# VHH binders against Flagellar brake protein YcgR (ycgR): the designs that were tried, part 17

Target 1, 263 residues: Flagellar brake protein YcgR (ycgR), of Thauera aminoaromatica (c4kar8)
Amino acid sequence: MAELSTPSPASPAPLDGGRGDELEKFTLRGARQILQLLQDLITHRGLITAHTGGGHSFMTAVLKVDEERGRVVLDPSPDPQANRRALAAPRLTCVTQLDGIRIQFPLVGLGEGQDKGRPALFAPLPAEMLRLQRREFYRLQVPLAHELSCLLKAEDLARKPVEVSARVIDIGAGGVAVVVPTGAAEFVIGGTLPACRLALPDGEPIELDLEVRNLNRQTQRNGTEQLRVGLRFAALPRAADTRIQRYIFKTERALNAKARGGL
Below, E stands for the ipSAE of ESMFold2; O stands for the ipSAE of OpenDDE; V2 stands for 0.75 times the mean of E and O plus 0.25 times the DockQ between their complexes.

## First folded at step 9 (VHH; framework vhh_7n9e_1)

Design g5 (from f2 with E109F; at its last look DockQ between E and O 0.01; V2 from the best seeds 0.00; counts 0 for: pae E 13.5 > 2, placed apart)
Fold by ESMFold2, look of step 9:
Structure g5 (fold): chain B 263 residues (1-263), chain A 122 residues (1-122)
Amino acid sequence: as target 1 above (263 residues)
Amino acid sequence: DVQLVESGGGLVQAGGSLRLSCAASGFTFSSYAMYWGRQAPGKGREWVSGISGSGGSTAYASSVKGRFTISRDNAKNTLYLQMNNLKPEDTALYYCARGEYDFEWSGYFDYWGQGTQVTVSS
């Protein structure tokens, strides 16, 4: 009958899985992706709010992932009542964030035991993990070595079709920014570029429609003139969105790991 | 890069006071809610306190409410925890953590430090 062991501040409730189609494009279901994300939470000491239902929650962390047995190991609460609520709950909804990205995943079949002689909670690996990124506040600066490019299907001043291969300088869940030589094509803010092709390192280019959101003429230090074009993804299929978010997640984690090792 | 460095821990007698600091760098400090958490040896982790980006809103775990005070100095990029009337059960590794962007409370964290040890003797 004890209260929650560690109250949260003005925390919003977990996102409702019943809004499935709106969140499905942010849902990871691949076993390798799930394992990679859980490992990142361990490596970055991700603090997790675990919701047990009835307005109760406790703070925890992933201690390890047992790939051979397909299970995850969590810290128990110092409050025995919180642990009892967790063990009795039909599911434990875990919520956290990593580099400004909201992460949410369910655990079912929670059990208790010991890990290295210390109390621990165990559950099968989650079947899904939600990885939700705020579009307007996060853009990954693309490493030049990744050779990301976007083939733009645009028009010249005479309204004739032209194809322009543009270097992608940043990418987010909602769009890209590219650079092109000045005069390579006519771009109009609000205009659409249908059937462009975004080349990611791991497979065939993604076909997508782009909307021009901003234009910025730049003269580089060497005198070269170029145009920075901000492009928003129109109606992006879930498979394409998943590939883009996977690229962002992996690249961001790799850059952070390298930056820490560069001290 | 984001860095959070805790300091101010040490050994203190029960009933005593201690002030912890968390020096933040690599991000716009005032735009993020900040938190303190702790972990006692052999125990699970627990949330201790949180403060909004502006410092206008604070919250505390029931176990520390009335004894601990969280604050921040946005000009110095520093988070503080004033701990009064310390008890042996407050013995733990204390760490600060960065919350979500946009000044709202969420209870979610994406960076936390290595921590500073607080030991309260009886």
Scores: ipSAE 0.000, ipTM 0.252, lowest interface PAE 13.5, mean pLDDT 77
Fold by OpenDDE, look of step 9:
Order: sequence, then C-alpha cells, then structure tokens
Structure g5 (fold): chain B 263 residues (1-263), chain A 122 residues (1-122)
Amino acid sequence: as target 1 above (263 residues)
Amino acid sequence: DVQLVESGGGLVQAGGSLRLSCAASGFTFSSYAMYWGRQAPGKGREWVSGISGSGGSTAYASSVKGRFTISRDNAKNTLYLQMNNLKPEDTALYYCARGEYDFEWSGYFDYWGQGTQVTVSS
C-alpha cells in the first residue's frame, strides 16, 4: 500500500529560473525582519490585496501582530463570501506596496475569531515575505485625463481574432500596463500580441509588438471584474522609444508642477 | 485541494519524442491558464510553454518553439506537452504549473506539480 504522499502545497514559483536565486535576495525569512515589516504595514495602514484562489481576492489590512501567539490579525472582508473563501483556501496570498516596494507574503492556516470584540481573521506569522524593489524601469502612472489607450490584437475564447481597446494605466520604457474587461480576450503569459497600437497624445498611434508578462484579475468596487495586463515592448523602433520617453518626461514634469501648486 | 500530477517523462535518445501529461484536480481547470516549466540540474526553473484556459492562446520559449506543442483537454482536466526532436539540453525535471496571478514582470505561479524527469541521451 504505497502511502500516497499528500503532495506538499506547491509554493509559488517564478516563470524564469534565472531569477529564483535573485528572489532569495529579496525574500525575508528572519523573524525580526518579518515582524518589522508587518509592523510597518500596520503603521502605514497599508491596504493589502488578499488572494484566495480561483481568481478571487479581497481587500484587507494587518490590524495587529501578536508576537506571543505567533499570529497576524487581518481585517475581514465586509463580504461574507470572501471570508468563507479565505478560510477555505489552503493559502492566502497577500500583496501590498510600501514606499513603492511591492510586498508579497503567504498566509496559511487562516481562522476566524474576534479581536477586542470585533470580527477578525487570524493566521500564523508568515514564514517568508518577499520585498521586491521597483522595476528596473520607472513606470509612470498615466493620468486619467490623458485617456491613453492601447489597441490589443488578441484572440477570444473561440480563438477568433479580436481587437480590444485597453486603457493604459502605467507606462515605462519597457512596457505598459493596461486594463481590459474580463472575457474580452484570452491572454497567456509569454504570449505575443503582434501589431498592437499604442495611442499617445502627441500624434499617430505607435504600432508595436507586445509580450504578455503579467496578468492580474481585479474586482472593482462595483463588483465588475477587470483584467490588468502587463505588457512588454517586444520590438520598439527607436523613433517610438523616443516618443514614449518624451511623453513620460513631459507628463512627469506636468504632474510635479501641479503637485507643487503650479497651475 | 489543488493537485497537479505530471507523467510521461523518461529516457529518450536525441531526436526522439515524448508526451507529457499533467492531471489537474481541486479547481476549475478551464478557468486557468496552464504552463509547463522545467529545471535542469544546477539551473533555475524556466518556463517552457503556456496555454490559455480555453486553449485558444499558446506560448513557447524560444528554445522549444517549433519542437514542442502544448495542449489541453478541459473535459479530462489534463494538460499535455508533446515534445519532438528532443535534444540533450532538454534534459530536465518538467513541471506543470497553474497561472492564477503573476508578479510584476516576473511571472509567478501559485501551484506546481512534483514534476516528471525527462532525460535525453546524446
């Protein structure tokens, strides 16, 4: 009777193996470091996206670190269904940002209870926390007023070619992040979207090839699901690169001027 | 519980072919993009191929493009990798992975199988 070794819960793994060792550089495993980072999240009231699996997530926050009991206290979702999913999930993947640095950590063994008479979620302290420093390339958050868009050439569920007009939410020298309605097209990480068109305010759209590098499902406050797609510029002509850089620079300057009270 | 179980690996001569399978359970298989990755001895994990939930979109690493074909049977909750014209450099532990979410530009997956060993002899 071969004891079917219960497959150990698979840990998240990177797509590109070269970075496994690099990730270790950014992974905190020290108890003190983890506690400090969690405390920083509390201090800054950092909002955390908690992924429960199946494309579902909810917003939470670390409310407290209980060092004596070795547990973290999370704010439950106002949605009972989200809480049920969280409790049923073998793993909760928490994602947040602090000072522009992405932080990710897993929680396992979630339970529900009360903290000071208020409903709360409890989990053992994470064994590790990933702190990823900013991308090699600066990403400009595109102002809503600019209405920057990218026409994506993709395929739908029926493998039919579709064109999706996607809103660009951030842009950098290396690529763009866009938002598309869920179900508008199918994307696969590593896939190429050929002959897409990036619309900049300063002229004609730029034709370019895009590579899918990131996919994140987001549920809006209104309950509508959106897909955030991170896209790398696969081949960018020099002229296009110059235009993109100019746009970024001009926009940053304008934003900074506005922030300084310059009309 | 999410489970991914790879099979079909083995020893093959250069130029030969193998077909890998990954049996998925514990989730709605068709709702997730699935991927194959591999890890050669002394090397890090690298992605090999990906397929969308419906199977309508596929992707391949440059090193395997034209030789490998990813497919899926959603009715059977099974992912496949047909590997043709195998080379010694393809020797690795091959993993099946579920793509639920990704890190910024890093491509992380939430679940991986235990892997199946593929050895290509010169």
Scores: ipSAE 0.015, ipTM 0.326, lowest interface PAE 8.1, mean pLDDT 83
ESMFold2 (binder alone), look of step 9: mean pLDDT 82; pTM 0.833

Design g6 (from f6 with S31R; at its last look DockQ between E and O 0.03; V2 from the best seeds 0.00; counts 0 for: pae E 18.6 > 2, placed apart)
Fold by OpenDDE, look of step 9:
Structure g6 (fold): chain B 263 residues (1-263), chain A 125 residues (1-125)
Amino acid sequence: as target 1 above (263 residues)
Amino acid sequence: DVQLVESGGGLVQAGGSLRLSCAASGFTFSRYAMYWGRQAPGKGREWVSGISGSGGSTAYASSVKGRFTISRDNAKNTLYLQMNNLKPEDTALYYCARGEGYSSSWDEDYYFDYWGQGTQVTVSS
């Protein structure tokens, strides 16, 4: 009887060492957001792999969120040994997927008990939950020295057409992230900005339609508030795509050369 | 605390109409874009419509464009979704959301910082 060595669940691959700053963008810390995500996991009956350390894990699920007590209720393992390991672990790393998005969150302070007469594991609500969505495109962080800009055609608070010059902070084959002063224009996720102009260093601006994909308010160190806008290329001519790709490759090569001490 | 409470859902026949409402509290309503999303049984959440803080700019998913109308009353802190010519495929839990995304990428799905519990819309054939 060949003991089918259940492949040791691969330790969650270290979240790719993207600079700690990038991970923060995918980390939920809001209490309500966390509660909602946990409720979503309950609704979808999402199976969770709980890692106890030392290469050990067990399958669980969130059964309930107790908001009054500030705790999550987990389904215990049918293996008593797994439950003992979970209770002894200083930290439980929970990994799951919801709608194709990887979710990871820590639980600390596990206890055992009963919920409605059934054995259950209890933990305080996680302080943070990581939600990682796969990116489709490589994003080049635009060097400040390049001063890339995008002229956005938008509307102000009075519904008046305005043109806003936005600094491009990252660029990829499918879009750009820009920064605008707060209050310069109104944006709506899913909205289209027609006939915008992306300025590249190598020639005339590229006219293109942009779709607003995300909005994030950022407070700078100096206390100034800025709006980060993620913009997808809604319609991009082939020639423009080629120019954008060329810029990205050229810039990346230059940055890599500099990093190697060549410049 | 930010609260969003949806209402107006129900059972309707195909071709019928519904008007959803979302009561917002705990924040300056007019400063935020607001959104409607929906989740059909066995499917993920999908974005339906958005409206800017002032109400001047609106956006719609292709699936609902021309049938749904988003509006807001900032004096009442209320978001609306007028749904006309409803179809069975519009059957879903509809939720309202506040307009700051968690996503840092332009190639990701829409994420919002707050959303309500939702109101059920069922369209019968």
Scores: ipSAE 0.617, ipTM 0.876, lowest interface PAE 0.9, mean pLDDT 86
Fold by ESMFold2, look of step 9:
Structure g6 (fold): chain B 263 residues (1-263), chain A 125 residues (1-125)
Amino acid sequence: as target 1 above (263 residues)
Amino acid sequence: DVQLVESGGGLVQAGGSLRLSCAASGFTFSRYAMYWGRQAPGKGREWVSGISGSGGSTAYASSVKGRFTISRDNAKNTLYLQMNNLKPEDTALYYCARGEGYSSSWDEDYYFDYWGQGTQVTVSS
């Protein structure tokens, strides 16, 4: 029997809307393709980050597709405030990964109700789904067992220097995303965090400068709130780039090997 | 409405050549990757070849690589398959399909949203 996988801490932030023309070739609009991709997310128990706007998001999953009524059924947040934000949002932007492919889709007209006696969220099927298999947009979801961390040299509310050991939740060719407890530090989009240290499993930490690209307050599946910080690598030495790419490649291969085995 | 109309099939002897065409209408042709697939009697559908919307990238099943060439003319909304050195095992109903760009994992239901009705290719020995 399948075990319910432990929740991933977060998916990457939505892609920049200003690159829509460049993304068109990765956009699915066919009804059959959309239904199959949603079914694949259900089958693989994919965790989805649902962005409600204003820098807020919550963790969810597709529970089922109701083809007869033309709608998708989502798992609600255990945090009632996250659910209220989702229901009030004009648009819910869902982001996830499947087999190393980034998936993003909008939901509009979200409502709440019951599904077989359990609370659920409902929306019409998305009109489009983005399915990206390109290195520049790929972010590896870091397995919790790897305990990847990044020591951030940041500032607190009083603008005093603080060091924050942040858990790395995803990593790609151009950067990382980390999570920190709310209030651990203040981050400014566009700000630079010099001399941070990225700890990979197999060697000394990598010293690197990071640029804050996005901030997102996330309600995890268990209801806790955390700050997701998207960080871009500044000028990255070739040796550091090589180590990061090796980690991504090895981890991706290991995850693919597990996916071929029984669940 | 989206329409895909194949033509150019027929009966040919082994070693011969055929050129298939697929006329597309009802959508902006250049925005979509296009594909050729085939289905022999009593067998499932098989992916044959794909081409990106611009025509800059192509891919082929190993069984046809080096013998078949996919191309497109975006000004004429037409997809082509040049088939050379045909073998009896190439006998099938050939259809074009609309979908996305290239992937390492192709599936008829996953990558295609519209298909033509197909054109029969029969290769005699």
Scores: ipSAE 0.000, ipTM 0.095, lowest interface PAE 18.6, mean pLDDT 77
ESMFold2 (binder alone), look of step 9: mean pLDDT 83; pTM 0.840

## First folded at step 11 (VHH; framework vhh_7n9e_1)

Design k1 (from g6 with S104D; at its last look DockQ between E and O 0.04; V2 from the best seeds 0.00; counts 0 for: pae E 15.9 > 2, placed apart)
Fold by OpenDDE, look of step 11:
Structure k1 (fold): chain B 263 residues (1-263), chain A 125 residues (1-125)
Amino acid sequence: as target 1 above (263 residues)
Amino acid sequence: DVQLVESGGGLVQAGGSLRLSCAASGFTFSRYAMYWGRQAPGKGREWVSGISGSGGSTAYASSVKGRFTISRDNAKNTLYLQMNNLKPEDTALYYCARGEGYSDSWDEDYYFDYWGQGTQVTVSS
């Protein structure tokens, strides 16, 4: 009776030409380092995309690190279905960023319970955390109050041209991340969206071409599914670049001032 | 369980054509963008082509644009790659991949959540 070894769910493989050996350089395995990084995520209130497999993900955060019990406490999804998927998943792939650096770590053995009388998800501490330092560009998290938007020219499911107003969630010198309602348009990684319009607070929208770099489905707290789209600036005029840089700088300064107690 | 099984690879002469197939199972095929990647000997994996869930939107790497055509049959849960005017530099293991990446950065390489085992394409001079 040859035990048909169920092929282990293929770990997401980066289309990175880098030798498997390169990933090791970016992998943290030390208990202290892992704890510190998790604590940093708590301190910075870093939002985490937890992938449950099957193209499903939800937004969470590390609420607490319990060193005594060797577990991490996560914020559950407001969507009960997302939580069920998470609990049923053999592995969660958690993705986040801290200081512009991508962090990825697996969680296994997820359970549900209560922390201080509130529903929570629990998992053993990750055995490893991947910290990818390959980001070339700083990414500003756009304050909700700024209401930055990008008008995307795309196609709907019927292949009809559609314009979708997408909220910008982060911006850098090289691109933006946006959120769109699921089903509003179809995207493909590597595809180009021509003549899109990025709205900044300081003037007229910037017309630019965007390249789709990543797609992530996310379930919001209200149970609504959204699509996060990472978009690279395919061609950015110098004047536009200057405006974007100015916006980023100004916004960062304001955020820092506020954080320091500056009215 | 999500499964992707590539087929159609083989040995072909330069200027020849091949059609790759990827049989998908374990998920609602039409809801996902699908992709082809390849890995040449001694090189990393590279993105080749992508197609949206409905098949309405397609994308191609510059190296294959005008020569390769990606398509899908959602009724058959099958992804295709028609490769024409093949060149020796197209020699690679070709992978089928499912659409949603794990990357949340627009400045990173492409990440995909599921890959097949690949099918070997060898183009002889």
Scores: ipSAE 0.527, ipTM 0.834, lowest interface PAE 1.1, mean pLDDT 85
Fold by ESMFold2, look of step 11:
Structure k1 (fold): chain B 263 residues (1-263), chain A 125 residues (1-125)
Amino acid sequence: as target 1 above (263 residues)
Amino acid sequence: DVQLVESGGGLVQAGGSLRLSCAASGFTFSRYAMYWGRQAPGKGREWVSGISGSGGSTAYASSVKGRFTISRDNAKNTLYLQMNNLKPEDTALYYCARGEGYSDSWDEDYYFDYWGQGTQVTVSS
């Protein structure tokens, strides 16, 4: 058994409802996205803390997804009182943390039954799942084969415009890190690069404003000097954010599938 | 592969002091805000203290302000909590946690992404 496990200690407490509007951009509502995330939890044997209210919780896992009937199947607790509390609760708030990504989803209408002769808990598929990758929180290492690039509209010392095509080395919900040849442009920490273009594989480039957060000069193995530039997304509309999150999710899933295949 | 390992807990008499350490690995330590939390027997988790990635900004829960000092050594990837004038009410499992996102500025944020197993602090009367 080579599945990922949740970090010890236990998963973080549920997020309160007073922050619902700031969390909306991390909320998955598409049926296919929800099914894929649940399947990833099954594949990685993600341990889940299920909160029943009143400070009570128990450990569980998603055993399977019944797409045909629109249900999830959960592992019951060995403690019968925990199961009774869960069945009586109007809502079960499920929280887990898989490789630094917080996942939270509600289940309503929990029932008990049997799955292949074993006791199990059942609930309709959640209508939404939170997959929290706050700005600059999680950074996917971009595979070289994707050749992800960002066209930077920068300036030299004389404030003359220059355009630099920069390779994206990592990407997250809040920004990217890129590499450029030393001397390609002048970058100033705190500076804004308006109307840059991020090229994703699945469509037209995204026009976005970037803010310079950090600079790091480095020497490659072949002796070539380059500049690593950390860039924060500014004023990112929901459509652009959705495309970026989709790219991250699909790429991470594809990389994990290759790891499972033993390549 | 983020790892946070706490140490320095133990048994101490009321009025005493302890210094907790948290060794961090698997991420660029200086880019993240770091936090201490605790969980006393029969109680929920309590936020205790936080520090910016640079170490320039700190914050404390009112229950520990003036008695506890958070600090970090970015060269050693280590977070510290100096605990003075300890009281029996400070008895808890203490754990360090990494904050959300990069921390070039301090935010008081209870959303912990990773935290360690914790180190037990017991304060006797």
Scores: ipSAE 0.000, ipTM 0.116, lowest interface PAE 15.9, mean pLDDT 77
ESMFold2 (binder alone), look of step 11: mean pLDDT 81; pTM 0.829

Design k2 (from g6 with S103D; at its last look DockQ between E and O 0.31; V2 from the best seeds 0.00; counts 0 for: pae E 12.2 > 2)
Fold by ESMFold2, look of step 11:
Structure k2 (fold): chain B 263 residues (1-263), chain A 125 residues (1-125)
Amino acid sequence: as target 1 above (263 residues)
Amino acid sequence: DVQLVESGGGLVQAGGSLRLSCAASGFTFSRYAMYWGRQAPGKGREWVSGISGSGGSTAYASSVKGRFTISRDNAKNTLYLQMNNLKPEDTALYYCARGEGYDSSWDEDYYFDYWGQGTQVTVSS
């Protein structure tokens, strides 16, 4: 009770909004993504530091999401002054961590009431949630069933243009790794492949420039040879970056749900 | 056995030029992409330039683009690096490498199967 009801000096501070452009790629604005992330916080019983401004905060948790009314239900503080500050604040900035991933979201229009006879705080669903992955080198192992591919605009040994449809084996915020048959094209570490096409399951392929970072010849168990190509995204448009991040988040969540045996 | 032997390094004034050579033996030279790398005092290894097996495709680190030119002569099994407008920051041990490996797919680190002993380039101002 004391730990949960008392603001901690070591509680995560909100990130400065002045760095908004750099944080935009980690900001979720899709309704389905927001609902799913809130549900993850409920499932993992994530403790949230809710900042009311003026250096004040209190500990809370998301008790449930009322999808029909578009509201979140929060655990009130046992400290009446913390609850009064929260209700008076124009904005509640919620900060938490889930498995080392920083999560931050605003709540506006906070109200009080009861949920199943227990005191509760209510707010409309947030319009955005920040989901900041800690590792910059994180990569998702792509499920084979997704059949993710990347069309590479490369050259053969004779410097003739070739198109290579490469299977994507992992994907992260900064790039992909693909496999191609040995000899399908000539790759040079540091070389750029312009106007490649990354095919995600939802929507049109993403046009992007790729830089070759790594090459590795691999022999499969049946003796055939493949080339594993590590590719870095050149500067991505925000829309493309957002689609990639949403794919990673959705797929990671689906894989975790299967591991839990979710019906 | 694979061998790579660099030559052509030395002391040069800022703004000057050098041409490095790498003699390759023990493998089919034209089959492999080749690279130049360097290691400056107090820094890790840095990729400099790469060239395809045929010589038709080249790539450069941004720090040297427009000043350095990689080339190869497959008949002589020799890789070259023409370095123009040299700067003190270019001071390093330069080595050629044959590569088709990696350390990480999203990392700037490169894995090369074989390296030469290197040739020292020192640029004074």
Scores: ipSAE 0.000, ipTM 0.395, lowest interface PAE 12.2, mean pLDDT 78
Fold by OpenDDE, look of step 11:
Structure k2 (fold): chain B 263 residues (1-263), chain A 125 residues (1-125)
Amino acid sequence: as target 1 above (263 residues)
Amino acid sequence: DVQLVESGGGLVQAGGSLRLSCAASGFTFSRYAMYWGRQAPGKGREWVSGISGSGGSTAYASSVKGRFTISRDNAKNTLYLQMNNLKPEDTALYYCARGEGYDSSWDEDYYFDYWGQGTQVTVSS
């Protein structure tokens, strides 16, 4: 009776092909540090992508840290199916960004309940949080009110050229993150989107080539699936760079002024 | 559970050809872009090629462009990499990967959510 060794579930490949030793430098394991970081996420209302496995994820946020009970309270998905997946998952991989730094942490033992009469998800505090400081560029979170968009020249499922208007969610000197409806176009990491148009508030759209660097499927609160696409500027004219930098600077200044109570 | 199983690697002489296969299971294969990466001895993982869910769009690293061809059979849940005119510098463990990242980063290295165990390709001079 040969014990068929059940192949161990493929551990998510560490993001960076770097030596396991390098990740340790960026891993927080101290209880106080973890609590502080979670509190910071609450304070900044950081949106978290929670990965449930199988290519599924949903948007959530840390609502509360219960230190007494040693648990974190998360905002449930408006999609009941996403919540079911989350509860069935042996592990959630939570990914977010704070101050331009990527934060990743696992949650295990997810349960559902109520917090102050509202549906909530509960999990024990993470044992570790990964804070990756590898970002080369500052990323401005684009205010919704600015309605920045990027016209993407892509192909649909039938390889027909399509133009997709994508909302810009963040922008930096080196690229943009955008959101597109699922199925609007096909993307491949490493692919080039030529002659795209980035619309800034200060003038005519900037024509530029974009390289697809990342793809992330997300289910929104309304149950609609969206695709987040990370796009690197493949070739950016100097004038365009200046405009982008100016926009970022101006917007940051305005946001900071508002945060300080400046009308 | 998502599974990716690579095959087709081996020893080949410079100028030779290999065809790699990746059998996918545990997810709707046609909905995901699929990728090949490789890791040479002492080096990090590098992106090699990608193909969209439908197979309509493809991308290649500059180092393999014109020599490698990525393809897929969605009915068989299988990804392929035809490698022609192989060079010693192509020696690596080749991985199949599913094409989703954890975020929308544009300034980081290529990230994929699932990788296979890899198949060894060795090109002799």
Scores: ipSAE 0.482, ipTM 0.828, lowest interface PAE 1.0, mean pLDDT 86
ESMFold2 (binder alone), look of step 11: mean pLDDT 81; pTM 0.828

